# Ledger of designs, part 47: VH-VL binders against q96il0

Target 1, 167 residues: q96il0
Amino acid sequence: APERGAERRDTAPSGVSRFCPPRKSCHDWIGPPDKYSNLRPVHFYIPENESPLEQKLRKLRQETQEWNQQFWANQNLTFSKEKEEFIHSRLKTKGLGLRTESGQKATLNAEEMADFYKEFLSKNFQKHMYYNRDWYKRNFAITFFMGKVALERIWNKLKQKQKKRSN

## First folded at step 17 (VH-VL)

Design X4
Fold by ESMFold2, fold request of step 18:
Structure X4 (fold): chain C 167 residues (1-167), chain A 120 residues (1-120), chain B 111 residues (1-111)
Amino acid sequence: as target 1 above (167 residues)
Amino acid sequence: EVQLVESGGGLVQPGRSLRLSCAASGFTFSSYGMNWVRQAPGKGLEWVSYISSSGGSTEYADSVQGRFTISRDNGKNSLYLQMNSLRAEDTALYFCAKEYEFGSWAFDYWGQGTMVTVSS
Amino acid sequence: QSELTQPRSVSGSPGQSVTISCTGTSSNIGAGYDVHWYQQHPGKAPKLLISDNSNRPSGVPDRFSGSKSGNTASLTISGLQAEDEADYYCQSYDSSLDAYVFGTGTDVTVL
C-alpha cells in the first residue's frame, strides 16, 4: 500500500521547500514534506574522507529518495486527474453540471466513488507492482550496503586500535 | 528483452550542435540510471555522461562538461544527449548504456550506437 | 592520468588460460573502487562480462573470472576459445575526476 494517498492534502501554502541544513553539519537531516509527493526528503551529509563504499551507499540512498519522490508525485497527480475525469464523466451521464447551484464543485456519493477507487486500483496494478518490486530491490541493496559500511567502520576501528597498541 | 536504440547521429561541422536520442524498452526505464559512452574510430571506450533514474543527478566527463547536456523523459522511455559546440575530437560512435543493478556501477545493456562525425 | 592501463594485446592457443591486467591509481582502483570488465567483438556493442571485481552476470560462461588486488584487477579466460578473440576493457570510478573511467583496452588473439 502507498504510504501517502492522493486524497491527502495540505491546507497550508505549499511549494518549493526552503529547508536547508546547516552547512557545517556532520549529520543527515530530514526536511519537511515535499509538496507533490508528501515524502520527507533526507539531506545527506558528505564526509570529507568518504570511502568508496560510503559513497555508493550515499548515492544509492539519494537516488532512491529522488526515485520515490518522483513516483509518488506522479501517482498523486494521476489520481487527482483521473478522479476529476471520472466525476465529470458520471455527472455528464446524469445530465448534471460540474458545479452545484451554490457554485461548489459537484461530486458523487460514496457508492459511486467506490467505483472510481476500484477502477483506479485495477488500472494502476501493474505500475504499482513494478514499483513494489524495485522498492524492495532498492531497500535490500541499501540495507546490504549499510551492513557493509558498518563492518568497514568496525574493521577500521579495530585496525586503528591495533596500530596504537603496536606503536 | 531489453533494447536500447540510439539515433540522431550524423555529419556536422565544428561548432554546431546535434541531439542524440536513445529509445528504451524491455525494462522499467524510470528505475535505472543511464549513461552515454563513446568510441572514436579505432579507439577505446570513453565514458561521456550519467543521469540518475529520476533525472535529479547528472555527471559529465571533463572533456564534454559545459557543452553536452544529458536528459531523460521517463514518460517516453527516452534518454537524450544535447551536444553543443562540437569539436573534431567528439567524432565517435555514441552508445547509450543501462546501469546494471542497484549499488553496482557497471553497464549491462548497450545499444548498437549512433555515429557522430565532426569535420569541416 | 585518468585512464586504466591494460596491455595492448594478449595471445594464446585454444584451451590455454590468458590473463588481462588492469592497473589503476590511488584515485580509482587503489582507492578501493570496484572494477568491471567488458568484451567487444568487432562492429558490436560491448558486453558486460564481470561486474564488481568478480561477479559473473547471468549468461556469462564460468571460464571468465575476475579478481582485484591493490591497484590491479585481472580478467582470466580459462580454456580460451576462438570466439573469445575480441577487445576487452576494464572500467572503474575515479574520485579525483568524479567520473567513470575505462581501461586502454586489450586485443585478445586466439592463435
Scores: ipSAE 0.736, ipTM 0.898, lowest interface PAE 0.9, mean pLDDT 86
Fold by OpenDDE, fold request of step 18:
Structure X4 (fold): chain C 167 residues (1-167), chain A 120 residues (1-120), chain B 111 residues (1-111)
Amino acid sequence: as target 1 above (167 residues)
Amino acid sequence: EVQLVESGGGLVQPGRSLRLSCAASGFTFSSYGMNWVRQAPGKGLEWVSYISSSGGSTEYADSVQGRFTISRDNGKNSLYLQMNSLRAEDTALYFCAKEYEFGSWAFDYWGQGTMVTVSS
Amino acid sequence: QSELTQPRSVSGSPGQSVTISCTGTSSNIGAGYDVHWYQQHPGKAPKLLISDNSNRPSGVPDRFSGSKSGNTASLTISGLQAEDEADYYCQSYDSSLDAYVFGTGTDVTVL
């Protein structure tokens, strides 16, 4: 039985954005759009006295970012691949070559491409539903932790003011 | 129902390598960070390694740093632990554990574990 | 590895309340990291009982409760039942180790 070569599903490389913010930055930095996901990565600032809650928030944001980057990188790759396959298949069916007489890449008309988009969305509907559900859950959690961190910071400021008044 | 099933454990000699696997089902595997936790016979729990939902970030306990490698295949709903340069002290029941909720550093589901015995 | 300190054993009669302590340091519980609790029956996988100091996941009986104060967390089992005989572990995070840490474990016996 011929070992069916496991088609290495070209997973987008986990693009660790090589964007390095300046070492002395006290702020979050936004990098250029990733070439695969087209999402702009955020480099999260780590305070010198980061609280456990702040750390938890940061890690959640980082993990969510990685999750988003990976999802869209893979989705875009799949989309591009399937789009190209669709175009090739349709051109072949029409008896047209992959290149025009002028040497340009042959393209399909807007109606044909609309069919592709519809089919692609239909095929990936469940995947998108799960992504959206998870996206909302993650962002809700992030927002919740942001609220907690804000409260913690307010409380710490109040305590510091009280201590200064008692001295 | 959430299920985690570990495999790949066995008897090995010191210095050898072993690869553990964990098959996940009953939840969206790609949405959650995963962990390996081990328990030596008659001992407590020890965290071994973490991998993020995307697999982009990994963490290791000092005891296994440089020797173990955690990885995952979200398409196969599988978690892996490559263990190199095994030592007698690595003898333990190895559990794969799922993170509970986003932002929670608790583990809500555990496998039954796979036993790794390192003995000359 | 810096383990969280638990009593080796705790015992109680059916219907009684027992409390298990988990004592950390300034780099884990004392730093403000959350504590989680697990139950492990002999030969079984751990089960999450309490998350985030006092949150009870679905399916966990209300007789289990968690609290945290200073560098010490506590698990209380009210109305102790025979089925509660197990090992209990606390878990947190340690900033000095940049790792998750477990307690030494407590054997709960129902007399």
Scores: ipSAE 0.878, ipTM 0.958, lowest interface PAE 0.5, mean pLDDT 93
Fold by OpenDDE, look of step 17:
Structure X4 (fold): chain C 167 residues (1-167), chain A 120 residues (1-120), chain B 111 residues (1-111)
Amino acid sequence: as target 1 above (167 residues)
Amino acid sequence: EVQLVESGGGLVQPGRSLRLSCAASGFTFSSYGMNWVRQAPGKGLEWVSYISSSGGSTEYADSVQGRFTISRDNGKNSLYLQMNSLRAEDTALYFCAKEYEFGSWAFDYWGQGTMVTVSS
Amino acid sequence: QSELTQPRSVSGSPGQSVTISCTGTSSNIGAGYDVHWYQQHPGKAPKLLISDNSNRPSGVPDRFSGSKSGNTASLTISGLQAEDEADYYCQSYDSSLDAYVFGTGTDVTVL
């Protein structure tokens, strides 16, 4: 019995874009789009006097970014693979080769591709629902922490002003 | 219902390696950071390692830094802990623990643990 | 790892209130990191009781409450019941260690 080769599920390499911002940067940096996710990674600046709340916010933002990168990298890979398989299958069914007489890649018409998109969306509907739900939850949390950080900063500024007035 | 089930514990000699696994169910595993926490017999809780939801970020306690490696397979809803160069002080019940809500550094669900005994 | 300091044991009669303290340092609780509380019965996994100083997760009785002031956090159990006999742990984050830290644990006994 031929050993069914374990289909190495090509998990998108967790290729965190090795974009390294300059060491002396006091700002967040946006990298080029990732080749798999097509999302632009953000390198978050770490202040010297980062508060615990700011740290939580930063880590949450970073984790959310990584989560998004991984999701879309996998989705894009799956989409590309399934799209190619669909095209090949349809061309074969039509008795057409993978290449035209002119040597170009044979393509399907817009109507046939619409069927693919519909099927793909239907198949991945639940996955997208869960993603959207978690996306909203993450962003809500981020927004909430942003608000808290803003309040903390205001409070700290007020305290500093009071201390200066007392001296 | 959220479930975490640890496995892979056992008796090992010092200097040997062991790999722990945690099977997760009842929640979207890929959405949450995961942790390993251990408890030596008759002792308190000790945080061991963290891995982000995507696996892109990892953290370790100083006591295990350079010896342990945390990893995950989101497709299999599984968390792992590769333990190398084991020491007697690594003897403990090892829990996998799920992070609570986004932005909270609490752990809301724990497994029952798997026992690791390091003895000559 | 620097542990948060808890009393070794606390006891009370049924219906009484007991308080468990968790004392940290300027690098953890005193730095402003949140404190979480766990209950652990013998031979069982820890259960989250309080998150983020005072937040009570779903399913946790209202007799459990958390507070934080300065470098000390407190867990109060009001109306102590027999089922509350367990070990209790506080947890926070330490910036000097860049790690999560747990308290030494408190054994709560119901007399």
Scores: ipSAE 0.846, ipTM 0.947, lowest interface PAE 0.5, mean pLDDT 92
Fold by ESMFold2, fold request of step 18:
Structure X4 (fold): chain C 167 residues (1-167), chain A 120 residues (1-120), chain B 111 residues (1-111)
Amino acid sequence: as target 1 above (167 residues)
Amino acid sequence: EVQLVESGGGLVQPGRSLRLSCAASGFTFSSYGMNWVRQAPGKGLEWVSYISSSGGSTEYADSVQGRFTISRDNGKNSLYLQMNSLRAEDTALYFCAKEYEFGSWAFDYWGQGTMVTVSS
Amino acid sequence: QSELTQPRSVSGSPGQSVTISCTGTSSNIGAGYDVHWYQQHPGKAPKLLISDNSNRPSGVPDRFSGSKSGNTASLTISGLQAEDEADYYCQSYDSSLDAYVFGTGTDVTVL
């Protein structure tokens, strides 16, 4: 079933694909990227003669968008907080300051930062695994209802065509 | 094993407030919408309120609109119902219920309920 | 206005079939919204028995079946057993209320 938005959308290029869910969910979302989740929100229009199936599909898509935005916003915040904590802890262990000679934030080298990425992935592995499972369940449901809506619309057109020929 | 445990019920006077809680376990709470459903003594089931998995969408029965507020804390696997301006008609056993599968508007797991009695 | 109508009670002997009706209006079942069924034993929480008109969730015996036609949904219990004695509720959605609606409930008695 086609997505039809009644609202004017604005787009920006930055960051949209970095943490996007698989293709179908990303490509259906319109609007500027959300600051925290990096996802483009979809603004949904309610057709005047929305069927029960169309209503279910619309609500499922809207709630899936909200669910995705919440997950990635939380993960981005957690990643940023734990990254800074890791850098701070390692700099203190090395006896180094939090700022460089120029006053900018001190950083760790690529090998040291690789340790953070490994630790973060390991700590969050199960959470991302459950997220991916539920993402696929939601995507399957959305695709299934899109097919049902398409069939419903074809059926209604055939009913209309049959009635006209019977008049 | 999915478990839902309600708490916070009790005896209150009309016009007072109560807050119900529902502790969830055995499933990914943040992935599912949640509902409150009530049952007056000796009567049938009445839907009260819905909240989406993220908390971004809420719905209320007309009988409680403006008086009750549903909320959730996905970090604590907890669902809440703030009940203000209580009336005798709100006397019921209150259940929390889990949304079944995505795209189904059925409720597959229910708690045991917590009793709210509103009387002078 | 939009409460779903069920018979107050239905009875049958062990091994027989009983059918419970659930009749709605043009704003709920008649509009095409799905019907779900719940079983409630005395003092216990409801249990989902049938979802989406005819789907049987895991763990529900196959003697329970559901169907929907027009404004009416039906729950059929084939091979009635003593433990089937309970209250049964249908549930749907009502577009005029923007709300979930339950049926009036049916008390099933096993003779």
Scores: ipSAE 0.737, ipTM 0.900, lowest interface PAE 0.9, mean pLDDT 86

Design X4
Fold by ESMFold2, look of step 17:
Structure X4 (fold): chain C 167 residues (1-167), chain A 120 residues (1-120), chain B 111 residues (1-111)
Amino acid sequence: as target 1 above (167 residues)
Amino acid sequence: EVQLVESGGGLVQPGRSLRLSCAASGFTFSSYGMNWVRQAPGKGLEWVSYISSSGGSTEYADSVQGRFTISRDNGKNSLYLQMNSLRAEDTALYFCAKEYEFGSWAFDYWGQGTMVTVSS
Amino acid sequence: QSELTQPRSVSGSPGQSVTISCTGTSSNIGAGYDVHWYQQHPGKAPKLLISDNSNRPSGVPDRFSGSKSGNTASLTISGLQAEDEADYYCQSYDSSLDAYVFGTGTDVTVL
């Protein structure tokens, strides 16, 4: 079972209920999707004798999760806000009100909304490019430190075998 | 070019408050953790506080814990340090400093600092 | 609160090599935390010189080198030049304090 690499669109299993790890756990846990970012939080295990390298990896993973959740939460809010501003601006240009006679929000047709989606993509293109660059940098660093932690643990096990064999 | 510009320093009496600002440019501010480091006149460097890129994690030196609050506004590319209950030993040049590479706990870019003098 | 120990000053003639030591404890360098080095000219901000014990950031001359062994890290400046006259600080992390810690600083004089 080969190790999967980091991807832009994660496929982690779905969770329906609020998730809390057991009082004692030796593993990281994956919770249900966050309401605002739509990303699943990870609850990181802190080993009893955490090495400096393990500490760096854990902090990097925790802070990357926070950074990623903040980006997508903000992007979702920006999308919603700019969508409303676009609709308001186009309705005002037509001399129409923001609400129908029934009190529901007025909308634009599909062709007009397609203009919004194109403008939003263009306006946010550089932001997404910088996010992708930094996501790659973070995932490379995380993968590199995971490899170093694995090697450190192998060396520690070999050192304990050598200690056990000595007279 | 990466630039960090501190402001808000000055002469204050003990027990008073100051708020420092650091304006960042030339890099994606929201991607990096930030630090405050201070240097008393004629003395060495002393780390003061850390804030993660999202603002979700903060750390403080014991000497300032409970009195200083680090914060950031990623929309304004700005870092802040609220300093309450100032003491004479807080007198120093205060630098803001950028986290180097991810997974390195070094600081690669520093501002020129803003001076805080606490004296009666 | 805790500081890494450095010599107060070192000196050398142009072209010589000087080495600055940085000695910690079992809760910082001795625990395995990495060491970083900064150069600070008078009236200027510090500049990152060496990260992660021995890595030279882009733009730092290869005459600067770093190493770490046990509780001690070292910065070596080979081919000493007049522009190297400055204060030098090491930095690490201390697990007992949950804090970044700096060394006491070393004044390098070019004779």
Scores: ipSAE 0.738, ipTM 0.897, lowest interface PAE 0.9, mean pLDDT 86
Fold by OpenDDE, fold request of step 18:
Structure X4 (fold): chain C 167 residues (1-167), chain A 120 residues (1-120), chain B 111 residues (1-111)
Amino acid sequence: as target 1 above (167 residues)
Amino acid sequence: EVQLVESGGGLVQPGRSLRLSCAASGFTFSSYGMNWVRQAPGKGLEWVSYISSSGGSTEYADSVQGRFTISRDNGKNSLYLQMNSLRAEDTALYFCAKEYEFGSWAFDYWGQGTMVTVSS
Amino acid sequence: QSELTQPRSVSGSPGQSVTISCTGTSSNIGAGYDVHWYQQHPGKAPKLLISDNSNRPSGVPDRFSGSKSGNTASLTISGLQAEDEADYYCQSYDSSLDAYVFGTGTDVTVL
């Protein structure tokens, strides 16, 4: 029995953005768009005296970013693959080659491509629903922690002012 | 219902390797960070390793750093722990644990564990 | 590995209140990291009781409560029941280790 070659599911490599911000930067940096996800990664600044709450927020933001990068990288790969397969299948059905007489890549018309988009969206509807749900939950959590961090910073500033007045 | 089922445990000699698996169901596996926690017989809980929801970030306890590798396959709803250069002190019940709400560093669901025994 | 310090055992009669302490250091609880609590019955997986110092997840009875002050967190079990006989663990994060840390565990016995 021929060993069915394990289809190496082309998982998008976890592209660690090779963008290195300047070492002395006190700000978040935005990198170039990732080649797979097309999302611009953010390099988060880490304060020297980062509080536990600030660390939690940063970690949550980082994890959410990674989650988004992975989702869209995979989605884009799947989309590109299925699109190409669809085009090839339709061209074959029409008795057309993959290349025109001019040597250009044969394309389908807008109506045929609309069918592909509809089918693709239908097929991935549930996946997108779950993504959207989690996207909102993550962003609400991030916003909540941002509020807490803001309050913590205000409180710390007030305490410092009181201490300066007492001395 | 959320379910985590560990497997791959067994008896091994020191210096050997073992791979643990955790099958997840009842939740969106790809949305949550996952952890391995172990418990030696008659002892307390010890955190072993963490992996982010995407698998892009991993963390390890000092006791296993450089020997263990955590990984995940979100398409298969599976978590893995590759354990190399096993030692007697690695003898424990190994739990797969799901992270709680986003931003909470608590673990809300645990498997029943798989027993790893390292003995000569 | 630096563990959070818990009493080895705590006992109480049915209907009484018992408190389990979890003492950390300036790099974990004292630094401001949140504390979580777990219950583990013999031969069973741990169950989350309290998250984020005082948050009670759904399905956890109201007789369980958590608090945190300074370097010490506390789990209080009010109206102790026979089913509460178990091991209890606190958990936090340690910045010096860059790792999650558990307490030494407390055996709760119902007399």
Scores: ipSAE 0.878, ipTM 0.958, lowest interface PAE 0.5, mean pLDDT 93

